# Ledger of designs, part 45: VHH binders against c4kar8

Target 1, 263 residues: c4kar8
Amino acid sequence: MAELSTPSPASPAPLDGGRGDELEKFTLRGARQILQLLQDLITHRGLITAHTGGGHSFMTAVLKVDEERGRVVLDPSPDPQANRRALAAPRLTCVTQLDGIRIQFPLVGLGEGQDKGRPALFAPLPAEMLRLQRREFYRLQVPLAHELSCLLKAEDLARKPVEVSARVIDIGAGGVAVVVPTGAAEFVIGGTLPACRLALPDGEPIELDLEVRNLNRQTQRNGTEQLRVGLRFAALPRAADTRIQRYIFKTERALNAKARGGL
Short names: E, the ipSAE of ESMFold2; O, the ipSAE of OpenDDE; V2, 0.75 times the mean of E and O plus 0.25 times the DockQ between their complexes.

## First folded at step 3 (VHH)

Design a32 (framework vhh_7pa5_2; at its last look DockQ between E and O 0.19; V2 from the best seeds 0.00; counts 0 for: pae O 3.1 > 2, framework grips, grease 24.8 > 24.2, placed apart)
Fold by ESMFold2-Fast, scan of step 3:
Parts: C-alpha cells; structure tokens; sequence
Structure a32 (fold): chain B 263 residues (1-263), chain A 125 residues (1-125)
C-alpha cells in the first residue's frame, strides 16, 4: 500500500469540522425511503418553509406524492409574489420537522398547475432528503433579557462598508443567527464578513470572521418585516470556542431550572 | 417531548364567533413566541397571528386585524385565538405553532419548529 501521512485522530469537533461527512450519514437517497418520508409529511400535516433565495421564503405543505410520475404536489402560497419567486428560482430548499426530527430537501424544476381543480405547485421527487435529530444540531434560543448583539461588518447596495448592530436570536457551537432590519445591508450566501464582534456576557466582545449561510424574512412582534441571517463561525479562536460553549451550557441550565419551577 | 394540542374549532355561521385554544407541553412555554397559522383547501398555509413569550407584543395578518385577538396564559401553558365577525374566507384548519430556535449552521431557517394537528373552523350558512 502507498504510505501517506495519517491525520491525527478526530477529536469531537464543532459542526463545521466534520460537516460534509456528518451530513452524509443523515442523508436519505433511496427512492423508497424518500417516498415514505414524503408520505409521513402528509400524514403529520408537515408545515414546510420553502426558501426561494435572496432571503425570501413561503409556507407550503405536501398535498400528495405521485409515485407513477415521480412528482410531489405542493400547496401554493396565498401570496402571488412568493409563487412568482418560487417558479423563477433555480432551486427551492424545503425545511420542516417531523416529531422533533429536522427534515431538509431540495426541489428543482418547480411548475404550476391544478390538483382536483385547485391551484398547485409540482416538482420532481427530490434525489435526497436530510434528516437531523435536534440534539445533533442544538441551538440555544438567546433570552431577550441577555441582549446579545453582534456588530456585523457588511456592505450596502453600493458596495460601501457599513456596520450593523444585529440582535443574536440563537447560538450554537458552529454559529449564530441574527436579526437585521430589511435593507440595512446586502448579504450574499457564501460571503465572508470579516472582523465582526460578538458581545457575550462575562467578558469583552469576541472578534470573529463570519460566513453567511442562509437568509430568511419573517414578521416580527410589531408586524414589521425583518431579515434573519444565519452566520457560521470561520476559524473560531480557541478561547472564543470555550466562552461560547460555557455561555450555552450556563444559559441552558438556567432555563431548565426555570422550567422546573426554579428562578 | 414537545406537544401542541388545538381545540375549539367547529361550524359557525357568518358573523359568528369561536375561541381556539392550544395546550402546550414539553418546553418552557413563556420562553417562546407562539403563532396561529391556517390552511384552507386550494391555499397554502397562511400566518394569522403571533404573540411574544411574555404576551407583551402581538401582531396580526391584515385579513384578520380588528376581528381576531391572540392571547396566552403562561401559568396554564395555553395559547388562545378569539375569532369574531367570522367570514366564509376564514374557513380553514387552524394550527398552533412555536417559534423556531433552529437557524444558521448550514441549515436553512424555518419560522416554526413545532405545530399541532390543527382544529377545523368552518364558516358557512
């Protein structure tokens, strides 16, 4: 056999460290498994969020699976603009959950038509579906009282640098999700935001490079539209990793104590 | 285990009223914003209303403003939707939904991570 340098044994890694190989083991590619999972979504009335790109998404659900024609039939959005974005998109990324298991799958080649005389969307069956148990991708929902923020270094429409203070809504080992006002900055999926500052309790802000992973529009408490931005930690410093993990553990313990009638 | 169980649906004539309830268990109810979402035949799911974890803030879809009121009782882990001046267009399966805590990390966002089985509301004469 050829002798190659063997890498060091893998230690438990942040989600990013083993991402490709870890996601592969949670990916369903068997046609029968995919058909069964889609049928389970129908049976359990799965509410699906379909991402059309550019921070846009809409809610849908599976109406039926046409096994003979290899198609899935979906509810259209009540918003005509959302349907137009969906039909124009090269790909939809669909996200749902089934009894605590997160399910994600792509749809390509979306069309429109009728099902039993009612408007419907249809697409070929997905070639793969991702199934993730919640614990494997745990995110701590940040308590509002903690007022966690991240100062983002981004660009406006004219490619001029802007700084945006964003509220952190969740945090995990691999990244954060933040909320920014719609139009505050332009975000490109896969783009890097250098030298951002994450403010945690119990110390000075942490300087981090963040990668934009997803964008989602959602109505907030006062009815205003906000952009939620999912950000991955790039090259996380050792001390920062430790502080983030301690914050997550400490906050989780406090929330669990509160849920059990503690203070 | 997170569970959301809706009740209070039924048949009502136009102009009538119904109050929906959602019993929540398996999580710290007061830490999550909660929403009502509806789904009618030939339409996709439509967001109806949201209430913050504390109950201090509410928001409504334009189609239901002034007619529906969302509220919660955190001591009883229960969400409510008071529906007044019901119209045939309000006919739908109504779901109770919990705000998602799943964002980022190579996963796309979803506004909700759990919802109930739904309760049917039919408005007809």
Amino acid sequence: as target 1 above (263 residues)
Amino acid sequence: QVQLVESGGGMVQPGGSLRLSCAASGFTFSSYAMSWVRRAPGKGPEWVSTISGSGGSTSYADSVKGRFTISRDNAKNTLYLQMNSLKPEDTALYYCARESDFYGYELYDSPFDYWGQGTQVTVSS
Scores: ipSAE 0.408, ipTM 0.780, lowest interface PAE 2.9, mean pLDDT 81
Fold by ESMFold2, look of step 5:
Structure a32 (fold): chain B 263 residues (1-263), chain A 125 residues (1-125)
Amino acid sequence: as target 1 above (263 residues)
Amino acid sequence: QVQLVESGGGMVQPGGSLRLSCAASGFTFSSYAMSWVRRAPGKGPEWVSTISGSGGSTSYADSVKGRFTISRDNAKNTLYLQMNSLKPEDTALYYCARESDFYGYELYDSPFDYWGQGTQVTVSS
């Protein structure tokens, strides 16, 4: 029912275009590997986020693996509406982390029933599971001293153009996360912000289109509201991608050098 | 190695109070938002509350607003949950969870990357 800020609009399912070939080497397809990884999630009491589409998700956990029937058994949500969405969804995308390693797997054919007299959700075992080391999905936490910013070309409530200068708090190969004051502009998950400008420390700002992927509202202790906006690069020219990767690499090396001496 | 250790659970009558603690180690505590998540008997996990790394921002599930207060002491690397006006429905195993470095910019996000073993809260009598 109440989770971290819930996105409002339905979003189409993404295509795994830009990272699909790169991620294949981290994809488990062997039945024994999949069973072992699911068992590890049970052993570690993994907190799983199950995405049902339309920007909706709920938390769950793997209760057991029924190897004989080829099924995984999940906790139902305490929120009945989340359970109804899950059962209606053509696919769940389950995401968790195990010892800081990202795990992602699809479930299709979800049904409801009972496990030892308790309500439960059931699905066939996934045909594949993605297991990513942190360096494979790394996003650089941008140092405050760099004052990295992104000029967003967005719209206000009346759909009038506004420009918002947003501080970039992290950056990776596929996108950025920024913070803006609540109400600075209207953001819609799945919406595109054309001709934004990402200011890196070296060279001219990069002009790029951004897609809004998530929104998280937070109330600070002084009552001020901020919005964390997750933004995906819609399409990056090769030169822009190279500049971003170089910035990440150089900054990561500098941060690691500072950390080597200890506190 | 990241470690999160919850404590302070116990049995209490309806209307009572408990204070949960979570001792954090193996990472820069003040750099991470932290959450409490609970799992009641026969139910899946339920998010309870989140506090920003600095402690400047908090949020709560509707079911606990006004009764629970999340706080942190960054000098002691400790997260707290003050629970007042407890109800039988609050009976659950309570976990301390760290916000993922990558939460907020993947289409299929997971908010947490580490959590503890939990501390049991039982509201009965």
Scores: ipSAE 0.454, ipTM 0.814, lowest interface PAE 2.6, mean pLDDT 82
Fold by OpenDDE, second read of step 4:
Parts: structure tokens; sequence; C-alpha cells
Structure a32 (fold): chain B 263 residues (1-263), chain A 125 residues (1-125)
């Protein structure tokens, strides 16, 4: 009778979609740390976006951590269809924020049931949680009045080189998010856009290489569709880094002053 | 530091009205779309309403359309939710949430980047 070794549940796919070792230092794997972070989410009533794949997501929250059973209890969606998707998904990717720190964690083995007579979702405790603590991941929302732009050197669907002027919507030490008209260019996550030009208010544009890290289609309220592109600075000269940091600092200060009623 | 503080919740009878407020600080309030999200017992968070940074555009969940009105006073850094014709089904913890404009390095979106602790609304006879 050959003991069919139940295949060890495949380690959930990395959260970073291939970002590799860069995020390892921000990944918590300690049981105590994970439990504490989940408890903190409960305490702070953190809203969680749970991604089920295929571009679908729903909002949830951690209701309880059951240490004895080694599971987390989540709020079900008010949408039955979302719950069905969640239960059918091989993995949930949960995204939230605590004290300005982005948190991501996978949940696998989702089930439904009741907690204290109320509908609930259940999953084993996450094996890892990504906590982005460092300023490198901080993104300053660019005031519209600043009109930052980035000239993207990209390709169209035919792989013909095109230049696209993109509005910068946020900026950080590590990159920018921009918006472009839908169909302006073809972007591939992980692809490099060489010799792009970032325009800052303080001087000449900065030439830099950008790596596509995120793509999101968004429909504006006016019905216009745009593509938001998250871009990493692939190669940034020191002088450029200094300028970007200065801009961020100055802008943050100004925004904070305004928020305090000083301007 | 970004802060959102909800107030105005309480207990009300069916058919009654409440006005929620959210005091925002630590950011340029007018630059962000703001939303109300509610969490009812035994249910996950539900989007209720959104208002653009300028206040010129609003949207509502079907469940609250015609009964709730979202508004904002950018001079006071305050978001409001006028709730009329309240129903028991409206019983929930109501959150003020800032819509995220972050699409940078992360592979997955979050519609909100900051939210308050919530204010409890209870509709009961």
Amino acid sequence: as target 1 above (263 residues)
Amino acid sequence: QVQLVESGGGMVQPGGSLRLSCAASGFTFSSYAMSWVRRAPGKGPEWVSTISGSGGSTSYADSVKGRFTISRDNAKNTLYLQMNSLKPEDTALYYCARESDFYGYELYDSPFDYWGQGTQVTVSS
C-alpha cells in the first residue's frame, strides 16, 4: 500500500509577480509577526481589498484571528457573486494599508461558514505578509497645478516606436505613475522604456529609463478611458535622484502647510 | 499625517435622518475623491458613495440612491453624508475613505488608501 504522499501544498505564488528579491526584506514570515499585524488590522478596522483574479475584487475586513485553528476570519462580500468568485479562486491577494504602510498578503484555501451565527469567510493564516515600510515606496500625489509630465518612449501594437506625453499623477523615490490615453502605446509589465524624460518644475527634464511595473485601465467619470501606468526608475543618476527627492520634500511641505490652513 | 475622523453616527428610527461628517487632515483635501463605505454586521464593506475632489461629480450605490447625498466642504476639509429615509438595512459602521490615486509599483489596486475608524449608525425601531 504505497502511502500516496499528499503533495505538500504548493507554496503560494510570490506576491510580487516576479519582483524577486527586492521585496524580500519587506516580507514577514514569522508567525508572531503575522499574527500581530493581523491583530493590528482588526484593531484599526482596516479595510481590505481582496483580489480574486480576472480583474475582480471585493472589500473585506479581518474579523478575527483564530490562533487555535490557525485561521483568519473575514467579512464576506455583500455581493453573493463576489463571494462565489472568492471561493472559486485558488488564491486571494489581499491589499490594505495601516498607518501609511501598504500591506499585501495572500490567502489560500478560502471557505465559507459562520462565525457566531453570522456568515463569514475562513482561510488559513497567511504564510507571508508584505509590509512596505520604506520611503522608497512612498508616493506623493502630484498636485494638478504642478502639471508634471513624462515623455514616454514606447511602442505601439505594431512595435513601432512612439512618444507619448503622459501626466504624472504620483511620484516617489523609486518611480512614477502616469496616465496615458488608451491605445497611445502598448505597455508590458516588466518592459523597459529607455531614455524617457521626466519634467519637473525646477529645471530641465530628467532623462531616465523606466520599467513598467503596473497597468490599470480606468474609466473616468466623464466616461473617458485612460491607462494608468506605474513606472519604476530603472536607472536614475544621482543628480536626478536628488532633484526628485527635493521636489517631493518641497511639495509635501507645501501640502502639509496648506492642510494646516497656513496657505 | 493623513487623518480621517468620522462623526454624526447614532441611533435612529426607521424613516429617520442622520448626517455624517468626516474631518480630513494631513493632505490637500480638494485633490482627492472621497468616499463613504459601510460595514454591516455579518457583511463585508460596501461602497456607499463617492464625490470628486471638486465636488462636481457624485456617485451612489443603488441601495442608497435617492436617499443619501454625499457632499463636501473643501474650505473646511470636511466630507458629509446626508442620510434620509433610513432603513434597518442601513445599520452599519460608516467609514470615510480617501480614494487612492496610487498606481505605482504595486500589482494590485486598492480603491482607498486611507480611512477613519468609522461612525456607527443604527437604525432600529
Scores: ipSAE 0.320, ipTM 0.737, lowest interface PAE 1.4, mean pLDDT 85
ESMFold2 (binder alone), look of step 5: mean pLDDT 83; pTM 0.826
OpenDDE, look of step 5: ipSAE 0.067; ipTM 0.574

Design a33 (framework vhh_7pa5_2)
Fold by ESMFold2-Fast, scan of step 3:
Structure a33 (fold): chain B 263 residues (1-263), chain A 125 residues (1-125)
Amino acid sequence: as target 1 above (263 residues)
Amino acid sequence: QVQLVESGGGMVQPGGSLRLSCAASGFTFSSYAMSWVRRAPGKGPEWVSTISGSGGSTSYADSVKGRFTISRDNAKNTLYLQMNSLKPEDTALYYCARESDFYGEELYDSPFDYWGQGTQVTVSS
């Protein structure tokens, strides 16, 4: 009997300093932005991996932000050795994810005490926070003006082939969400829609297989019911993946430019 | 420091075979999808093949499908490309590339964030 080796799941490691100048563009240094991001981590109960150096880490969370004293309060590890390592470390490197965004920040000057009678760790507010959007989890909300569509090859209630031109409402590296009128076609979670065609502004439509991942019914203000369908890309050639990523990037850049005052 | 070092290129007759290797260091190899990309003289880069971090999924350019096989050994931090039934049009510098796992303005110029130096494959009579 042969036994195949399976690699252990990788712990989220701190990002390499060799990308320092590229990472500068993703670094938050505004006090208000830092406070808001930390508050978002509290609101979403984000779990944080705190790296103490020497290959050691522990799981923590931000319990609160003390704006008056300029510090964060962290949940200590149930492992006393992990807490001792953290207190002895010159720096913690904290890594977490929020809504598909990788967040990393240093904490210096860690201390211990109590918060509301419970053990707690505390540190001064970080001077910077790194925020990176992971491509596989990012979803661009598609502007209605783009009229981006996907021609779905599906079946009706009688299992007859139908083609439905669906409006793409969001798009990411892993798939799209579309809206269709209720009753236009039948969708089964886990079902495959073969040879669908995604129309992007540049070039020919992309032919791809889509897997139905989720369904959500929506009622519009005019009383019309629509079905939102989440669809996963079953497989993409690299050229198709590149075109999708470029569309996402260009559209995000244009939206950011508009929000910042455009020209 | 991320390093990707290719080897195994050379000269071969049409119909021959070569096996390329890429030794990776400076990052958690099993956490990244890896690709082979080639560049022929006077042409832009052409994607050849991709393998997922676990090795469970592979994909190939139509021009090499059925002839090339991508694989990886995560215990040795090594990526491979087995090239069979080589044709003169396969002549190119072959690069090992790490796929980017995040968005950024600079990253959309390339879906890859690190490349090796390349290894030359020449298919001629």
Scores: ipSAE 0.000, ipTM 0.150, lowest interface PAE 12.7, mean pLDDT 78

Design a34 (framework vhh_7pa5_2)
Fold by ESMFold2-Fast, scan of step 3:
Structure a34 (fold): chain B 263 residues (1-263), chain A 125 residues (1-125)
Amino acid sequence: as target 1 above (263 residues)
Amino acid sequence: QVQLVESGGGMVQPGGSLRLSCAASGFTFSSYAMSWVRRAPGKGPEWVSTISGSGGSTSYADSVKGRFTISRDNAKNTLYLQMNSLKPEDTALYYCARESDFYGWELYDSPFDYWGQGTQVTVSS
């Protein structure tokens, strides 16, 4: 039999506020909305992963909400060490799913006690909760040093096939945004670009079909105009999806480490 | 749309056996590791067992080792938990859970991205 290594929660830090302006529209701050969402988690017996920092986490659930005292009651871990780590942590980051929607919220000031004679963990109600559809929104700003490119198969003004090497400026689970020179090709919102090639730093280019979703003209500091094109992955094999997600995760970790004075 | 539907729970006496099933739909079942997680009345959720996508690797919580067996039938998109030598402390709502795909695991710190509504197991004399 295999040892108890699964389901150890992922070592990576939770999705952070570095993408805060993009996540703002998915953040609940109304006291009634927060209370209702917590009550929904109780009703659906939502499984919650609580991150205590240092790569440690445990499974929990909201047992009840005490509106009068402004606090939540959580089920403690059956592992006493996990509970000790939680109590010592300055913050818990709680992550769960409800009907396929990611829900994330912080808890600060965790204490322990009893609820109806049983051990329980207590914390003040969170001031905010994130509610995010998991696959569609997250975008990594691609470091310029990575020189990430996508070879686009498009048409020129005369409807003749052209290949344009475009710089990838952001990438997510659902697509990429690229920059192309103005006039290099014609793009039509809703149009499909077949058999394009996405070059990641590691491995062979990924061949994929892209759908044009948006167009935006931007002026650079030097006065040069560029066309930004938002492209949706029309369909991705799991292997391609995995490679893209791995690149995003690896790059995010490296950027976070660099911000702290390391790589 | 991903769906996980548990069945097979019920009431049983100590020492008895039950087999839980989980019918999966809306995704490539064989590409995902699957788990059973339980929640006893007044307690937090407890991981019970995991099986790899191919079925070649399994793991169990210490509390159930030697008594429970996890298995899967990828042709039928079904996950199973055979529970033998049941004890009163096994009384819980049992959930079928899908291990987070690469997006969920690496970018979101949840070990599971989908779970069912659960099936109740009650062990009493």
Scores: ipSAE 0.000, ipTM 0.258, lowest interface PAE 11.4, mean pLDDT 78

Design a35 (framework vhh_7pa5_2; at its last look DockQ between E and O 0.28; V2 from the best seeds 0.00; counts 0 for: pae E 4.1 > 2)
Fold by OpenDDE, second read of step 4:
Structure a35 (fold): chain B 263 residues (1-263), chain A 125 residues (1-125)
Amino acid sequence: as target 1 above (263 residues)
Amino acid sequence: QVQLVESGGGMVQPGGSLRLSCAASGFTFSSYAMSWVRRAPGKGPEWVSTISGSGGSTSYADSVKGRFTISRDNAKNTLYLQMNSLKPEDTALYYCARESDFYGTDLYDSPFDYWGQGTQVTVSS
């Protein structure tokens, strides 16, 4: 009876996707700072997306910070399945916004219970919270008319090489977000996709290496599931960087001009 | 600064109707998909409906489909939610939320980047 070694649950993806040094200056670790930020989220009724892994997430909110018990109280999902996933997850990655600043924090040790007679989720206070203020994280929403695409060299579930043509939905200096059909390939956060091709309108595709940074399963309006993949430029030649920046700048300018009624 | 201000909430009897409004400012309204999200007591936020920037496409949660209608007036920078045949289960704080244009390359995604303070809808006999 070969003990099927239950694959060790994939270690929760690091908050920084391995860029710890670069993000350290944006990471709060002080207890007082963390408490204040959580309180601010309560005050502003922050909508939080809690990622449970595997591309699954649910919306929650901070109900209360219990300083005495050193815990945060969250709203449970209205979806029982999401709650089960959350409770089974070794770590939640929580993402929200406050005043245009992206906030990310991990929660571990999630439990369920009641707060004032209402169902609630409980977790120890996060050990750290990331506040991203950098403009470098700016992402241009790619106009549909531009039809940017990225040819991804990935693997399927059988680790067979596959090429997937993905629509680029946003682009920044550091990477792109793309959408692919569910099941088109297997993506692993932190994994590298070598020799991919990013198609820009201004010329030949750019060959580049991409690193998978995040995965999100989304249901389209038509009920079709798609996978959104956040991809970092792992190695970008200077010429390619210049082209990408030029595209972003030109597109932003055009969009702004249109918004001002100039076009 | 991006601002979203909800209005139109109130108390209604079961079977009644309400129309919510969301005034948007500080961004190009038509460039963003907008959503309604609600938060009922003891429950986390629940997506209700989304409308594309142009208004040409809409989607609804199954729980509100056929009863709720999302619309927008881009000239007025206003999002609407017509709620008909209201049920006690529809009691919630209703948020107007802007769909995020950032899906992240380095971080996990959030579907919304801005939202209002919400407007309270109470359905009670």
Scores: ipSAE 0.639, ipTM 0.866, lowest interface PAE 0.8, mean pLDDT 86
Fold by ESMFold2-Fast, scan of step 3:
Structure a35 (fold): chain B 263 residues (1-263), chain A 125 residues (1-125)
Amino acid sequence: as target 1 above (263 residues)
Amino acid sequence: QVQLVESGGGMVQPGGSLRLSCAASGFTFSSYAMSWVRRAPGKGPEWVSTISGSGGSTSYADSVKGRFTISRDNAKNTLYLQMNSLKPEDTALYYCARESDFYGTDLYDSPFDYWGQGTQVTVSS
């Protein structure tokens, strides 16, 4: 709950909630590099998702960079509630894509006003911006058509055992990310879910223990709420590890072949 | 390379209709949910509609429900938005957007990972 609370910690958090050292080589801290990247987002009409905490987010875009005053100017949300949440938040986490590269940056000290007679949001220039190539943190994005699922053994709000069939949205050598409806079960970071069952298309489900590594509550654009849960493989038998790697390689190869006309 | 190219915008009178198209290439179109997003002067980007990869599920912003219909033709790698009963407030640049794959358990979600340059819709008052 504290992780998802509206009041964020007073001190700045790491860009990804605890991977600062690993991400340092992908982090831009030079003022001119930050200004250039923000300008590139303007030029490419980048759609930005601004996360305001508590699982809330809204869409925005950079209108301009005010180098003289050291600030960025952003589109407000058409939803007044989203703007109020943004202004009340101690920090926004902004994410976008540029030429297939993930860009993420924090904004602190958000204010509101007008730019050339139109409503706008203002923030000081970020001190850092993250640029991530997908290859550096490879997770296979599971095609929706595969309907990959993991049966989780968890606890409900009353601490009674519950089984939840969760959709697997990404998978890597070290774990999976799954989506569950908000309130379906309670998850605690660092907690272990024993004897879960990962269903792969090419065989019997794999029984494994999963450790909860992160929780991200999200509101879909249609208003439904979902919880994304990051789960680490606590330990895998060699045979299970081999099956997971084969699935990843086979699926990536098939996706690349379809995207590139069989190359 | 992933490409999304919108077309079908134009100038229309209030109460009129337009059909937008988005030609997709460089990925398995049927494996991704697709959305329409619009951006008008003085407003931020506003999500308009989403359709699942199979076309079996659709959703709409409250402002367009009952007037707009999203559809797709997976054999032609094309996304559509049929816009009826257009209002001056529908004036905007309309973007075709591909729903983002989850980038990793430690990173914040982004709803889209690719979008086009947009097609302009102007509804004369």
Scores: ipSAE 0.401, ipTM 0.764, lowest interface PAE 2.8, mean pLDDT 81
Fold by ESMFold2, look of step 5:
Structure a35 (fold): chain B 263 residues (1-263), chain A 125 residues (1-125)
Amino acid sequence: as target 1 above (263 residues)
Amino acid sequence: QVQLVESGGGMVQPGGSLRLSCAASGFTFSSYAMSWVRRAPGKGPEWVSTISGSGGSTSYADSVKGRFTISRDNAKNTLYLQMNSLKPEDTALYYCARESDFYGTDLYDSPFDYWGQGTQVTVSS
């Protein structure tokens, strides 16, 4: 394996997975709504990941809103290189969660300065903020008893075709995470795996194209090495989307009923 | 219902040691990777260390490697950070944070979904 994703707060991320039309109804554009949401982030000391492009990001927080000047004030990174990348970036994409709600907003025109004698980053207030409730981004942790699998059409280190049957460990509207034995195939972040087959408990396997978004090496209790691969649905027919949504819905309801089973 | 409560901070001389604890409730603790994040005065948040749900994998920021040890007791729903050879630069508010349900497959990356209020560590001579 060439490079592996580590369990670190800094990671590359997709900014738009082809869901732009669906997300518009969750987009806040009103000035008062935006100010209130930024204030909520301040009050709850939200931990924000700011993406600077090129797969780089850093952690920050909103310190205050300067309403008089129409600006947000952010913590600088302790890493000087991250601050330099942020100041050079044409756009920051800020992402966080607050009480299970995903929040995303762009900042443009970032500058540096002082706030109460302390270093700080400044930007104009964002023109929009995305706010998604849990239901809109939920990923189901797949029960082991369901034995969901995905046949990956990948390549080995010599770039020769290989088929790998991977266990699906979570599934959502936009993708899956799978595990495979380390060395079973070569995976490259940003790479596409065409014509993979997702096996749900009911019906024929679904043929779909997958894009590799994340890689993480893991060691099981018995010492066996495995690779966790985060995969985005690159193109998904409506019928396949419907089957995936129904599986998620039915399984979540069954798990909730089991959790209340003593009642 | 998710709660994370840090404790064990205090004032310590350079070279001293402290052990931080984080009591977790309202979720299946062993199913989640956990991290320590710190925020020094006038600085933004800084990742310190992460431990897998089982406790079998750990990682550390370069600034703390060899001095800090992350651990967990899944039977007691508690995360720990043993901090040795403390330096003035380690002065910060230390938070425990739960890794988000996001694993890099969604449109939006947010590494943490819950965190505590923090416990203060002050290293001064």
Scores: ipSAE 0.252, ipTM 0.714, lowest interface PAE 4.1, mean pLDDT 81
ESMFold2 (binder alone), look of step 5: mean pLDDT 82; pTM 0.814
OpenDDE, look of step 5: ipSAE 0.608; ipTM 0.853

